# VH-VL binders against q9brp7r531to624, part 2

Target 1, 94 residues: q9brp7r531to624
Amino acid sequence: LYPPCYVHDVSFWIDQKKGFDELEFHTVARAVSQDTIISIQFLSRFQHPKTQQVSLCYRLTYQTCDKALTQQQVASMQSQFRKEIQQHLYVIPR

## First folded at step 1 (VH-VL)

Design f08 (framework fv_faricimab_arm2)
Fold by ESMFold2-Fast, scan of step 1:
Structure f08 (fold): chain C 94 residues (1-94), chain A 124 residues (1-124), chain B 108 residues (1-108)
Amino acid sequence: as target 1 above (94 residues)
Amino acid sequence: QVQLVQSGAEVKKPGASVKVSCKASGYTFTGYYMHWVRQAPGQGLEWMGWINPNSGGTNYAQKFQGRVTMTRDTSISTAYMELSRLRSDDTAVYYCARTPYYGSGSWYGAFDIWGQGTMVTVSS
Amino acid sequence: SYVLTQPPSVSVAPGQTARITCGGNNIGSKSVHWYQQKPGQAPVLVVYDDSDRPSGIPERFSGSNSGNTATLTISRVEAGDEADYYCQVWDSSSDHYVFGGGTKLTVL
């Protein structure tokens, strides 16, 4: 009855000199997923006590009525998303 | 040898459309974003947009939104840029150029390999 | 929209040091890339990520980036360095790739 829904979390270290552009993060998510990501939820912010490096964690929900969506397709999209945010957002996935 | 080879020069009338091709070789086509950058005679470089050859996703500069369409064919490692409703001010050399979209991150947003350029002349 | 400002021209004698500036609001927080373009040719990347060089680019080419100004420095300039030079950044707020207006380097 309901289209398949897949949830994936992504965590990454940000570059505090360059900053983190949340709007660009959403833009990359839309492009990589072919608009199948229906929600992006901020989960947490962590700052390493020694290095002072900051990491962010987001939850991504994949779902669409326009296409059949499989776990393998979503895993592939999520993997590609992790790779693309490294280029555009000055982040290191963890 | 990594290279981008573009289609030949075009002469178009105002109101027409032009479609320029860019064939990639010597690397994994789907591993890099493909961008289009133009340069009017005697002027500077102007970014038009990018396409992700892996996903087919695109992002266009606001100035070209509604007139430009970027596509690719992964079976022949070729990217395309179509510009419609041409005006005399669209006379320029059009370049394709790639950027790495993942990896070490040291090349963020750098155009490391460029096509030779395609001259598009719009005249009556 | 984000704007990069370059001087239109710089003239140097062979053997001198050329400095080409690229001005932008808080440009020091961005990665700046530099391109060399000779007449009738496609641009060539000469400096990326503020100060790194691609393989094959002479050590005479160097870069810096802090505050509101990035600089391309070409030491011991040779006649073959005569070209137009462009700075470029990725503006994350708009997902736009922005070029400076270009600087013509004349070696007299």
Scores: ipSAE 0.000, ipTM 0.606, lowest interface PAE 14.1, mean pLDDT 85

Design f10 (framework fv_faricimab_arm2)
Fold by ESMFold2-Fast, scan of step 1:
Structure f10 (fold): chain C 94 residues (1-94), chain A 124 residues (1-124), chain B 108 residues (1-108)
Amino acid sequence: as target 1 above (94 residues)
Amino acid sequence: QVQLVQSGAEVKKPGASVKVSCKASGYTFTDYYMHWVRQAPGQGLEWMGWINPYSGGTNYAQKFQGRVTMTRDTSISTAYMELSRLRSDDTAVYYCAREGIAVAGTYWDAFDIWGQGTMVTVSS
Amino acid sequence: SYVLTQPPSVSVAPGQTARITCGGNNIGRKSVHWYQQKPGQAPVLVVYYDSDRPSGIPERFSGSNSGNTATLTISRVEAGDEADYYCQVWDSSSYHVVFGGGTKLTVL
């Protein structure tokens, strides 16, 4: 009835000195997924009571009408996305 | 020991192509972006592009788009930069450089390790 | 396209402080890295992320970055610090690396 839809959550610690660039986060997500990510939803912000480190959690939804997306392709894109955000947004995966 | 070792000097005629290699050792090759930067005699550093060794994805500076191709072979931890339709003003030292300083899993856009450079001379 | 501006040369006497600037529009919102290059050698990272130093780089090297200007500061300059210095940023909008034009530091 509908093209397959895949949902993946990503959570990470941010660098509070540099801040978190949400626009760049969206740009990286679009590039890595070849524009198959149709939504990015902010889920939560957590601040560790002792260390004061901040983590963010986002939900990514993958879907396209023009291509058949497999779970293997999505897993590969998600893995690359985790690596790219570490590389370019100064975040540490949680 | 973390190091990048490049192929030897090349002399080419205008219109030819050159392919420079950069062999990585001492770290996980697919965990860091690899960049190519050139320097003409007496000039500054000029960025050419990067390759993601994990995905094979590339991004080239506009000036080199259509003439440069960056590839890698993960089985031998080697990156390649091929420049075609060479002109005399392509005479330069070509460097590969590793992007990122891994600290507790966080990476930055700095070049912490550089290859020794490959001199490419283009002359008739 | 984003542009970084450095003075072409800076001269300093031994034991004094050298300051090398890197100008860019709102550069204080970017991370600035600095490289030292001696004749015939590959560049060496001396300051990264505005103010951090790689292992093995003397504490005399420091950096700052605010507004439209980043600065590399070399205190108690030694003859061995004579080199070309380049600033560098990553421009997220283009996914491009941008280098400054370089500054030749002369120790006289």
Scores: ipSAE 0.006, ipTM 0.612, lowest interface PAE 13.6, mean pLDDT 85

Design f12 (framework fv_faricimab_arm2)
Fold by ESMFold2-Fast, scan of step 1:
Structure f12 (fold): chain C 94 residues (1-94), chain A 124 residues (1-124), chain B 108 residues (1-108)
Amino acid sequence: as target 1 above (94 residues)
Amino acid sequence: QVQLVQSGAEVKKPGASVKVSCKASGYTFTDYYMHWVRQAPGQGLEWMGWINPYSGGTNYAQKFQGRVTMTRDTSISTAYMELSRLRSDDTAVYYCARGFEYTSGYDVDAFDIWGQGTMVTVSS
Amino acid sequence: SYVLTQPPSVSVAPGQTARITCGGNNIGRKSVHWYQQKPGQAPVLVVYYDSDRPSGIPERFSGSNSGNTATLTISRVEAGDEADYYCQVWDSSSYHVVFGGGTKLTVL
């Protein structure tokens, strides 16, 4: 009855001078996933001891009720999402 | 004692499937990502993908997408890697390895604990 | 696709210092891990996060990572250090783990 859930984490380095726009991050996530991402959870903040660069890690949950969602489809959406956030958010995915 | 113990060697014909198991002990199975890495005879290490044992979420290297399936059974702390439509060039030792993170995030994982390896030979 | 370049072999006399390099574009911004593999055995983590050592690894193993080159340094080399050494990073562009091609360390 209920469709399968797929969970993927994404980590990226932020530009501390420009800041991180979490609203745009959510907007890009919804667009690339065709609204199949139902949950976005902040997991952690890591600061590199040498470079002092900061990375953020988020957990994304994919699920849709219209049809079965495959692992390959989710992996493709996740890959596209990482590409899109580079373009729009001044982040470097890890 | 933290350990990963893999299933025994397999000999398969081209076109068959193989399913390798990796049983974890000595730590909380769901706290760490499990990675799969293979090594063809005389070759280097090649990453295949990871599974999050807590959620069952997976990420596969593009080369193996469509042929590999990673699963786990939390009740027995065991991860599985199934590779289908085997070819002669899939002959390799297959390893499971625990992703050890400095902080949260699979993208910085070091592999601190490795299984002993499972030799899979694909021959006619 | 992101590529890590290691020299295929390095030879060193006992008691000398071996240096194994791992080249990659802006690798100094990544976390580099190093593995030792002896024939017929699984790899063993010897250096993680550029320069940290797991418990049980002697202090003569050290690492550095800056710019386009990470280096594993083994001082006062012993015969038992003879092995293949692999570097490893996460490649954000391809969304996967990348290993170097490996370096065979010969102690003669």
Scores: ipSAE 0.000, ipTM 0.600, lowest interface PAE 12.7, mean pLDDT 85

Design f14 (framework fv_faricimab_arm2)
Fold by ESMFold2-Fast, scan of step 1:
Order: structure tokens, then sequence, then C-alpha cells
Structure f14 (fold): chain C 94 residues (1-94), chain A 123 residues (1-123), chain B 108 residues (1-108)
């Protein structure tokens, strides 16, 4: 038995004056997903040539053996996660 | 202008706890992460963890999990690092340092360091 | 956990160029910062984000970072440059700051 695994990427602009709290990002991710996120990978950092604004991209992997995860459940968690990080981390999803 | 001033040297017995303070001045205390780094005599730099002064959130190096506690008091712009169950190999200079670059960015360089606090653990 | 490797010592004559390396797997994809530490003193940031210099640091200090090696270069070395030098990165996979073991620069 290999439980289904779902992968979602999230990209967002950070507020460089306020900065980006990666630990809080992980805390929000785990809270929203009820600990079904087993992996969070930093993928890339982009800096706009003109504005110098910074965008970060992370990959989130959802999986659990506790019960079956559905595509719809994961989509809902990912949507809530995008909403929560806007409120808690001063980021603008891209 | 920007300065981190640490508490004075401490001598402790094995099994005791020590609490080192780091008072920030010259900048907005809650805008920069505060890290703690130690250095045993004749050894290299060893990262212990960080605290987000804005949220109070912390992240500790695995080696210190269960023995270290980092806190802060925003009303006096002071960060604290408490290490419990001291052993002789905890003898070191303990530094606080702030992150350069972003206010509370996920990480940056340490641009400002405290002067260090010598903690000696002996019988 | 991610590991940074530095040579334990480097010796140079005054006026020559010192090169201190910092080895790490794909370190060229990370930002490397360099610190100078003299006996009895706190570390001082001398190069950050691979190649930038903080205000007050002489232009003789420079850095590079590509592939598996970052390098701190000190040109026209002076006696006052004698110190321990540490490289540092952030390892996002473990949420840990990683320091190299340090390199003692001897000027003689």
Amino acid sequence: as target 1 above (94 residues)
Amino acid sequence: QVQLVQSGAEVKKPGASVKVSCKASGYTFTDYYMHWVRQAPGQGLEWMGWINPYSGGTNYAQKFQGRVTMTRDTSISTAYMELSRLRSDDTAVYYCARVEGYSYGWTDAFDIWGQGTMVTVSS
Amino acid sequence: SYVLTQPPSVSVAPGQTARITCGGNNIGRKSVHWYQQKPGQAPVLVVYYDSDRPSGIPERFSGSNSGNTATLTISRVEAGDEADYYCQVWDSSSYHVVFGGGTKLTVL
C-alpha cells in the first residue's frame, strides 16, 4: 500500500522590508493541512530586474497513511494555505 | 548606533542553568531575527538557534533541543538565551547576532554581533 | 545536515593574495557570507551574498561562489588581516545556519 501523494507549488512576492518568516510559513502549512504535508522544498528565488522585488517558490507534498486523502481535500487545504500566508506573512501570492 | 550589548560573564556548576541577555539599540528590535551562536575555547562557531522578536517564534539546532530556550521582551528590546543542565563542554563564549538584509527575512548575513558572554562550567 | 569544508590554515606573505575556500554540495546555488574573527573579539561580517562588501570593509576583500566552491579573496594582504575566517550559509531544508570550520590566516 502506497498512499496517494499530491504535489502543489506555491509562488509569492515577499515584502523585503518586513522580510519572510520561513518557520512561520512551515507552521501555517502544517496547521492548515492538519500535518498531512510531509515535505516542503524551497525551489527558487526570483528577483525582478527593475523593481528588485523578490519572489519565492516552494513545493508542498501532501500524504498520509492515517486515512485516504482526496484531490478535493488537498485543493481545499492549498487554497486555505494561500489565504493564510497572505494574512500572516505579508506575502502576495503569484 | 546599532548595537547589541550582552550580559556579563558567568561561572556555573554542572547541572545549573544560565540565562544570557542581549539588549538591542539603534534599530527597530522586532524587524530583525536574533540568532545565538557559541564558540568553545579554540573551536569554531556553532549555531544554536534563532528567535523572531516580532512573533516570539523560535527554531533551535537539534543538538540543543530540550536544553535551550530563547525568549525576548519587546518593551526593553532584549533577547534572552537560557541553557539548562549545563555540562563542562558547554563552556564557551555565547554571542547574539542580528540578521542583515530583510527585516525578519528567512535568513541573511549576521551584520551586527554582541560582544559575547563567557560562560564557564566547572566544579 | 549540510556541511561546509574550509582548509584549517592558509599562510601568505604581506602584499600577496590570500584565497580561502568554502566547499559545499551545490553551494553556488546558496548565498555565502564570510566573517573575520580576531582573538578575543566577536566576528565581523566582511563579505555577504557571495560578493558584496559591507560599508567600511576594504575593497581588497572580495568573494565568489560557483558550483561546489565559494572563495574569499584578500588581495594586498596586510598584517592586520591575520585572523580566523568563517563561511556561512542557510540550509532551508533543515532550517539551520551552517558555518564552515574556519580557516586561520597567518601573515608572515
Scores: ipSAE 0.006, ipTM 0.581, lowest interface PAE 14.0, mean pLDDT 84

Design f16 (framework fv_faricimab_arm2)
Fold by ESMFold2-Fast, scan of step 1:
Structure f16 (fold): chain C 94 residues (1-94), chain A 123 residues (1-123), chain B 108 residues (1-108)
Amino acid sequence: as target 1 above (94 residues)
Amino acid sequence: QVQLVQSGAEVKKPGASVKVSCKASGYTFTDYYMHWVRQAPGQGLEWMGWINPYSGGTNYAQKFQGRVTMTRDTSISTAYMELSRLRSDDTAVYYCARAWDEYGSYTDAFDIWGQGTMVTVSS
Amino acid sequence: SYVLTQPPSVSVAPGQTARITCGGNNIGRKSVHWYQQKPGQAPVLVVYYDSDRPSGIPERFSGSNSGNTATLTISRVEAGDEADYYCQVWDSSSYHVVFGGGTKLTVL
């Protein structure tokens, strides 16, 4: 009887001129998820050979023991997170 | 073959809304971003925004923020662009275009375009 | 806010080389794509990522991009090359696709 956990990956292009603020990324993730994200793991960095655009990929794990999370709730939070990081971190979701 | 087919021409009055469709075929609809670009008669190309068909996430040009809504229906591989509070200067051909990348990632090169939808705004 | 500048028109004789420029601040750090548009038709991608050509586009079409200027070069110009040409970039600072104003190529 452990609460269910949900895993979602997020990939996005970063702004090379502004850089990427990983601390702000974590702050936005916690705010949007109502502190249900228990783990954020860096997975990969990719640089497009022609455009030189850089993308990052992170894995987010959602879990809480206070109530059961549904897949729909997590999907909604993940969608909002993609929108918020675009506004606050100058990234473009892949 | 990869193809984008758009809905037919529309005539609207000022203040109305128009919703243009773009049906994709010949590729996995959710693998590529769909962009919308318009062109007023005798004018250049103007970018309006994009939608990620996988997530439903959108990014709109500042000029259209608050008036444009981009959506999609993955069950029929169709993207939509709705523009509200139409003005005479919204008269244009509206195009959908696929962002292509041979590496299978989001890009900004438009390799496939819809045929265009003429929207005329007049009273 | 990012702006691409193209000459409004360029004229060349058949068989000659046409050069269409696209000016932008540090455009050489961006990837430039070029589109051909004939009257009543949708644009066609002719050069992507500065210098690559989609399948089906003649080898006469080429591109370059350095510093503040990108150039579309059409060698051995044919009457059928008469069209409007647009350059395009992605501006990561604004998250906007930006098009140049277009250049009308006339083959006389």
Scores: ipSAE 0.000, ipTM 0.594, lowest interface PAE 13.1, mean pLDDT 85

Design p02 (framework fv_pozelimab)
Fold by ESMFold2-Fast, scan of step 1:
Order: C-alpha cells, then sequence, then structure tokens
Structure p02 (fold): chain C 94 residues (1-94), chain A 122 residues (1-122), chain B 107 residues (1-107)
C-alpha cells in the first residue's frame, strides 16, 4: 500500500535587496527533510500595497518508502525548514 | 493569460457515469491545483474537489464515493467522473484554478471556465 | 462541514444605494473568507479574499469586513453592473463551503 503523504504550506516575505534564490530554497528543503520532500510547488506571489514587500507561498509534500514517516516527524522537519530558510535565504516567515 | 474550458455531454442518463474534461490553455497545468465546482439550476455553489497536477486529490465528503478527478499533463487537461448519477446531479459544472497566498493559506478560484450544463434525464 | 449562512437571501436596491450583505460561519474561520459575484449565465468572479482584501481589478466601492464568525460585504454606491448574486466562501477547512447566496436586484 502507499506510504503516508503529508502536505505543508510555507509563506514568507522575501528580502528585496538580496532577492530570492529558488535553487537554494530547494537545496535547503532537501537537506532538512533528508530527501523526504518529493514535491515543491509555487502557489502564489503577493505584494503588499503599502510596503511593496513581496511574499511567496510554496506547498511541500512529504513522502518516503524507506522509513515510517509520522505527522510529528514531518511537523518537526517543517519547523526546522522555516528556521533554515530564514538563515540561508534571508526570508521572514509569515 | 490562463483560460479554462469545460467539455462533456449535455445529457446523461440516470445510473450512468458523468464525464467532464477541462482544457487548460495559455499556461501549463503543472505546478497548480485544479478544482471542480457545480451549481444546480437556481441554487448555490457546491465544491466537488481538487487535484494537484501530480495526482493528489481531495473530495467533498458528500461526493467522495462517486467522484474521481484525474489529470493528463500531456494534453494539459483534467477531468471529473461522477458515477451513479441521479436527477440531483443536474447542474452547471465549472472548472477553476486554485491559488494560495499569505501566512494563512488562502485558496481563491481564478480563473474559472465558463461552465457546462449537464442534465440527468432519461 | 462548516455551514455558511447569508442574510438577506435577496434585496432590492437602487443605483447609488449603500448595500450590505452578511455572512455567518457555524464556527470560527479566522479571516479565511472570500466574496464572489455571479451574474446570470456567467461563472463567479472573486471580489474579496482574506475577508477584507480587494482583488486586483475590482472597484473600490466593494469592501469586506469581519473575522471569526461574522462577515459583511458592503457596496458603498451601487452601480448598474452590480446587480448580481453574491456568495461567501470559507476556505478555513475542507470541504470548502459557500453561503446560499444573496441576490441584489433592481427596485
Amino acid sequence: as target 1 above (94 residues)
Amino acid sequence: QVQLQESGPGLVKPSETLSLTCTVSGGSISSYYWTWIRQPPGKGLEWIGYIYYSGSTNYNPSLKSRATISVDTSKNQFSLKLSSVTAADTAVYYCARDLYYGSGSYEWFDPWGQGTLVTVSS
Amino acid sequence: AIQMTQSPSSLSASVGDRVTITCRASQGIRNDLGWYQQKPGKAPKLLIYAASSLQSGVPSRFAGRGSGTDFTLTISSLQPEDFATYYCLQDYNYPLTFGQGTKVEIK
């Protein structure tokens, strides 16, 4: 039968001076999840009318056949991912 | 700009399977969620379900036993099959794209297809 | 499933009038509410998302307010093109649910 699949969305403000490095975003996702993130989908771009700050939203799908994945483990990895993208991509989670 | 167009038979007999296809043009079907919504004549809107381009689906519990949504990335299409139809399934069926934004994910339907009327009658 | 109830089911108004439509959720949905406009024979069109955010291209006379369980859509000065049916939608939880609609018709 199929291993459990977990979906989490992440939204964040990008740094307007440094920009957003999508390749690095994927690299961080792979590292934090130990390759259990099988899909990363761009969902939307929002620009605040007053501040002109841009936020992006991505959907991440967690799944693996190699080991049992629990909702708690995925929640932990998602929390770690939010911290790592702040450091590596200079983004601010929303 | 992305445009959606529904297609399918206008008339389906009771107990048969209703099949509808949504064709996506002006953009790729990949990397988005796609949804079906219906509206019986003179009534309100009912969400049927969604599909992610990789095949993941979610259905309204009221229709889950009968509804199947599928995607064909080579044709840039996604489809709805609804089995064991009755007169209560007579409705305008819409396809639409899902989009998220912000700190709490907001799903909004844009664009929509123009809708296709399906009548269930003998 | 979260039940969405709109009030009134229909109303009659004249061009230039201020129109207010309400929407109530059976449980708290934060600000996860959108408003859609539907004209006869047409697909619905998004007006407001996240309870109060105006969709790009939508006239500023449309305004949404509310959070939790009680929401309103206000049209500050009704125009001829605004005679339509309006629906609220909660996107807080699946299944997504619409209100029954409010028809705004000419007096």
Scores: ipSAE 0.000, ipTM 0.540, lowest interface PAE 16.6, mean pLDDT 84

Design p04 (framework fv_pozelimab)
Fold by ESMFold2-Fast, scan of step 1:
Parts: sequence; structure tokens; C-alpha cells
Structure p04 (fold): chain C 94 residues (1-94), chain A 122 residues (1-122), chain B 107 residues (1-107)
Amino acid sequence: as target 1 above (94 residues)
Amino acid sequence: QVQLQESGPGLVKPSETLSLTCTVSGGSISSYYWTWIRQPPGKGLEWIGYIYYSGSTNYNPSLKSRATISVDTSKNQFSLKLSSVTAADTAVYYCAREGYSSGWYEDYFDYWGQGTLVTVSS
Amino acid sequence: AIQMTQSPSSLSASVGDRVTITCRASQGIRNDLGWYQQKPGKAPKLLIYAASSLQSGVPSRFAGRGSGTDFTLTISSLQPEDFATYYCLQDYNYPLTFGQGTKVEIK
């Protein structure tokens, strides 16, 4: 009756000189998840007091009614997502 | 009100290390990216590299093997060292500050030093 | 590295003229393009960033336009202090690269 819902957080350090392209972040998330991500929520922005490095944290919610979605599939998508954002957005996952 | 001033020897011998310092006044060196750019006489501009006040650097690949940029926040200065110089390194060297907007750093240069001519000759 | 080519390399103009300088990138750079003015013996000065954003303190006669690969800088009514060399700079990817420059000379 109710398809399973999976929640995963992702945190990463951004390149302050290049900035962070939030639109590209959303695009990569949708592509990697085959549109199973139904929500992307900004959680926090942290700036290290000594290094001045900035990290961002987002919450991703996976859910679909059209096919079986397993925890293993979501874990695989999340792992691929972490790799893709490193390549496209100049970020370092935490 | 922010001012940048280059200093260093105007003449360097071939094979030696070129050393320049940029002194920042009227503002803090902290929380900004600082860059070096050069211009050979009668030619265009070439980006050398940047440094963030915390020490993080990035260099033009064409100069990466010879260039070192460092920062001294207590003196409000940052410096360029370029090793194994040749006549091709003769240029006016500029230091500059990178701008920012909307909380993010951008690669446009909003303040420049006056430039210092470095001649590589025996 | 991204190659930036300016056209023309030089032009002659009179005070009051409308001057247009073009800059072309070898690949798409979105709007990550700046324009700089350099007078003889002086450091370059930022005029425009993000392709079309006028830097504070720069006269409104300067205007930038374009996105992707093709960009223009327009000076709507050339003043005596505008005779200079103009450079475009892409800040899309490292290394940062400048165009070869366009010299605006008195006619």
C-alpha cells in the first residue's frame, strides 16, 4: 500500500572560489537516482572557524511507486551520487 | 581604500629565483583569494596562480613546476617565487585581489597593484 | 586550456563614437567572462564581470553582453579617457585565460 521511503544525508566541503552550483547538484541527484528522489532538503551550512572552509548538508528522500526500490539499490545510487558530485561540482564529501 | 603594492628586485639573473612580495594595506588579507598576473613587454596578460589566506594555492599548469605562492597573514603580505628564470620571464608582475558576491568568491580582480617590472638579464 | 580570441586586434575611433569589441571562447563558458581596461603604463581595471554586470564606479556607457561562446563590450559614446587596450578574461575554468587584447586608438 505504501511504498518504502529511504532517507540519506550527504555532507561535503565546497570550493569557495568556484562556488556551489545548487542547480547542477539537483540535476546530478535526479539523473543518478532515475528520478526516484522525491525531495532534496537543505539542512545546514557550516563554516570552520579556523580554516574558513564551508560545508553543506542536504537530505535526500528516495521513493517510487512504479517499481520495487530496495535499500541496496538506494545505497548504490547514493554512492554513485557522491562520486558524481566530486567530479562535477568541485566538492569533497565528508 | 584597499591598496596593493608589489616589491622585489627589478633585475634577476638567468637560472636564479625571482622573488616578489605584495603588501596589502587599507584592508585585511584574511578571507580573500589573492592572485599574481604577469605581462611581458608589449604582450598580453597571463594568470600565474592564486592563494587563499589559509594557504591553499592553485597554479597555471605552464608555471606550476617553478611557481610558489605563499601568504603571511601577520604581515598582511603574499609572495611569489619563480625558480629557474629565463629571458621569457621578463614581464611586469601584478598582484591582485579576487572579488566575491552573494557569499561566494569569483575570479574577477577588483583591486590591482601598480605592477613591478622584472627583467631577466645577465 | 580555453582559448579567448578578440576582434578586432585594434581599431581607430573618434570621441563620441560607438565602439564594439568582441570576444570568443573556444568552448562554452556560460556567463563567466570579465572585461578589463588597461592604459599605457598602468594596471588593468575591472569594467564588467559575469558578462554583463557593471563594476561599481564604472561609467554606464560601458555595457557587456553575451553568453556561451560569444561576447561583446560596447562603449556607447567614446570619451577621451577610453583610449586604451581592452581584455576579456574567462573565469569558467582553470587556468584563467585572457584574450589577446583590443587596442582602441584615436582616429
Scores: ipSAE 0.006, ipTM 0.596, lowest interface PAE 12.6, mean pLDDT 86

Design p05 (framework fv_pozelimab)
Fold by ESMFold2-Fast, scan of step 1:
Structure p05 (fold): chain C 94 residues (1-94), chain A 122 residues (1-122), chain B 107 residues (1-107)
Amino acid sequence: as target 1 above (94 residues)
Amino acid sequence: QVQLQESGPGLVKPSETLSLTCTVSGGSISSYYWTWIRQPPGKGLEWIGYIYYSGSTNYNPSLKSRATISVDTSKNQFSLKLSSVTAADTAVYYCARELRYFDWLLSYFDYWGQGTLVTVSS
Amino acid sequence: AIQMTQSPSSLSASVGDRVTITCRASQGIRNDLGWYQQKPGKAPKLLIYAASSLQSGVPSRFAGRGSGTDFTLTISSLQPEDFATYYCLQDYNYPLTFGQGTKVEIK
């Protein structure tokens, strides 16, 4: 059987003047997930017509065959990831 | 009470690597950003870089090619290495904790080490 | 990088005086500004964060104002322990940058 695969999307507002460091985003994802995130896919960029605020959306896929990975562990990692990117990348989760 | 203490050699020869360690006591190193800041004699303050407890770093572009910050959560320490030093790197080096505040966009330094003077001289 | 300009570079004052220090950013930084006090031979100490928020334990005679590009630090009644160098710091964008400092000297 295939190891379980978990998919989670994350959306957040960026600070356009501070900028968004996509490489740092990937580094945080690896660290928080203990390298269980096997895929990070950019989905969309949205700019609010009135406020001009920009949000980005990414899809993260969690999977590993080296150790048991549960839905609760993934939920915990995803929650921590949302917290870490908020602190580290000057983004506000949606 | 959280306390930070710098340690390392106070004299470094030109072209060598400056190496400093900051020991955190009275609190966990986890869940915070940790920063190095320096001040050359008679001059102002210069931000060097930060490390998040998980290992993510950011450096002042002026120092990025020479600076490396690392963290050791088991020892409650973080460290700075600055390669290829010259007399211009003579400064008091401070370690500090960076707190994120209000929507995590604001940041400020709430605890500082006492500072350690590093002189670059032959 | 965002440039921070402080004025004056130094000033002379007497105990009891009202002292005002200014800080100007080369671009808009919202309220992402802190003020730090440094006494000779000591590490800087946080006084104000978010342009106007007083750090716990800091005397109420210190006040910060401003947003965008123009900021001030006011000491309403200068005390002997307030003779120090004061630095502003923008935390809006990396690299973080400090002003050049304002030395408050005894008259």
Scores: ipSAE 0.000, ipTM 0.591, lowest interface PAE 15.2, mean pLDDT 86

Design p07 (framework fv_pozelimab)
Fold by ESMFold2-Fast, scan of step 1:
Structure p07 (fold): chain C 94 residues (1-94), chain A 122 residues (1-122), chain B 107 residues (1-107)
Amino acid sequence: as target 1 above (94 residues)
Amino acid sequence: QVQLQESGPGLVKPSETLSLTCTVSGGSISSYYWTWIRQPPGKGLEWIGYIYYSGSTNYNPSLKSRATISVDTSKNQFSLKLSSVTAADTAVYYCARGEYDYVWGSYEFDYWGQGTLVTVSS
Amino acid sequence: AIQMTQSPSSLSASVGDRVTITCRASQGIRNDLGWYQQKPGKAPKLLIYAASSLQSGVPSRFAGRGSGTDFTLTISSLQPEDFATYYCLQDYNYPLTFGQGTKVEIK
């Protein structure tokens, strides 16, 4: 009745000098997922007390009505997304 | 091994649009900043812009009003269109692959096409 | 835009010489600097990234140093194949900008 829905979190350290481009983050997420990501939710911001490094955590929800979406497909897209944001957005996954 | 090859007309008339294509072989066009860089005869290098496979682009402000970079993942190609050309656009045009190395926080143009000379002349 | 100034614009050297090329940024760019070699009629080739990291396959006689605004490329013992023009590139901010180039020519 309802297509399967998969939830995955991603957490990463940002480069505070270059900044974090949230719009580009959304663009990369949708491209990698072939528009199966239907929701991106900001969860938390953490600042390390000693280093002052900032990390962000987002929740990604995957769902599509066109084809059955498998856990394996979502895991592959999530893995690719982690690699793309490392290379494109100046972030370090944690 | 990854290879890049530019193609397109070598002569363009003033006020026309120059159109170049870069064909990528030996690797996927997904990921990476697919980049155009030019070099006028006897002068230095100028960054034109890039495209990411998602369609995201960034352009040198000096060229932004005239430059369009597009990607065709089915053909493993990306292209540059530069409108309203003048003699100042005469240059060797290079395509290049840019990789951001997150460990070092640095950008690497690790593969380049051989370059194609475009002359703007009446 | 960040301006990159190389010094000298050209130099003459002999095989076996130690050659040093300087690149100065108009503002702090951390270590976001690469060095590229270009031979006549050829595309540029990446030598150094992140100011000091040697690209795979590049001879160990090439070394990069520096951070912030002042950077150097050193060739410890110049070889015949090293006569070329060298460019620095900052990737700290857009637009990406190259130095004007340093031509290393035979004495």
Scores: ipSAE 0.000, ipTM 0.591, lowest interface PAE 14.2, mean pLDDT 85

Design s01 (framework fv_sotevtamab)
Fold by ESMFold2-Fast, scan of step 1:
Structure s01 (fold): chain C 94 residues (1-94), chain A 123 residues (1-123), chain B 112 residues (1-112)
Amino acid sequence: as target 1 above (94 residues)
Amino acid sequence: QVQLVQSGAEVKKPGATVKISCKVSGYTFTDYYMHWVQQAPGKGLEWMGRVDPEDGETKYDPKFQGRVTITADTSTDTAYMELSSLRSEDTAVYYCATDLGYSSSWYGYFDYWGQGTLVTVSS
Amino acid sequence: DIVMTQSPDSLAVSLGERATINCKSSQSVLYSSNNKNYLAWYQQKPGQPPKLLIYWASTRESGVPDRFSGSGSGTDFTLTISSLQAEDVAVYYCQQYYSTPTFGQGTKLEQL
């Protein structure tokens, strides 16, 4: 018997010169979700053949047994997370 | 050589639906968004929306949302823009355009354009 | 929507002289995290699609002559043609791509 879980994928282009700070990415995810993100899985890396721009895709799993977690709350957290990573990580969400 | 080739001019009656195609060659269709831009005669450019050919995800400008449908067919490397409930103010040249130089994930500057398709809406 | 406003609406310049076109955005198109201005310039001749000239406010597209340059940051941008050639007679548009793409109203450049 498990509390419900919600899965959301996030894709974004990274800045090749600045690089991608994966530790900060995890920190922002946990902060925005109040630790309801229990899993962050790397799914894929795509490099654009012409421009050499790199896109990363991660899967985020939201789950908590502390209180009722709704799909609306998760959608709100995911939206805020996309905004926060733009500000802190030199990435552009896909 | 990158090319975007659009279907020919259309003349439609008010209330009709038009569907314009944009066939691409010279690059991997699924790697880039395809955008559509409207230009009314003697007027400026308005972004309508875009599709990700890889998964079919679309984004539309609110002005066109509800009447415009943008799709992609990866088997023929062709994007489509369908505009319904046509009105006289929809008379315009419609362009497909790409951002192969990549400017952002949702939006772009447009480095390659189709030749344009004139759609005339008249009684 | 970010509103893009160009000035002047039309401009007449003699061959060999400098042409300057301005573009103002209703809010900043400078992304602080990467310090890039999400601003492009296009040239459009009658019966043709727009042609990309400049992106990231100041980077010239491949094949665009050196006489074209872009400058500015944040909300105020300029396209400069250092020495007008006959083939430069066209309408010029600025475009932001910081958010949902929007274009300026256009500046018609004519030969004086």
Scores: ipSAE 0.000, ipTM 0.593, lowest interface PAE 14.1, mean pLDDT 85

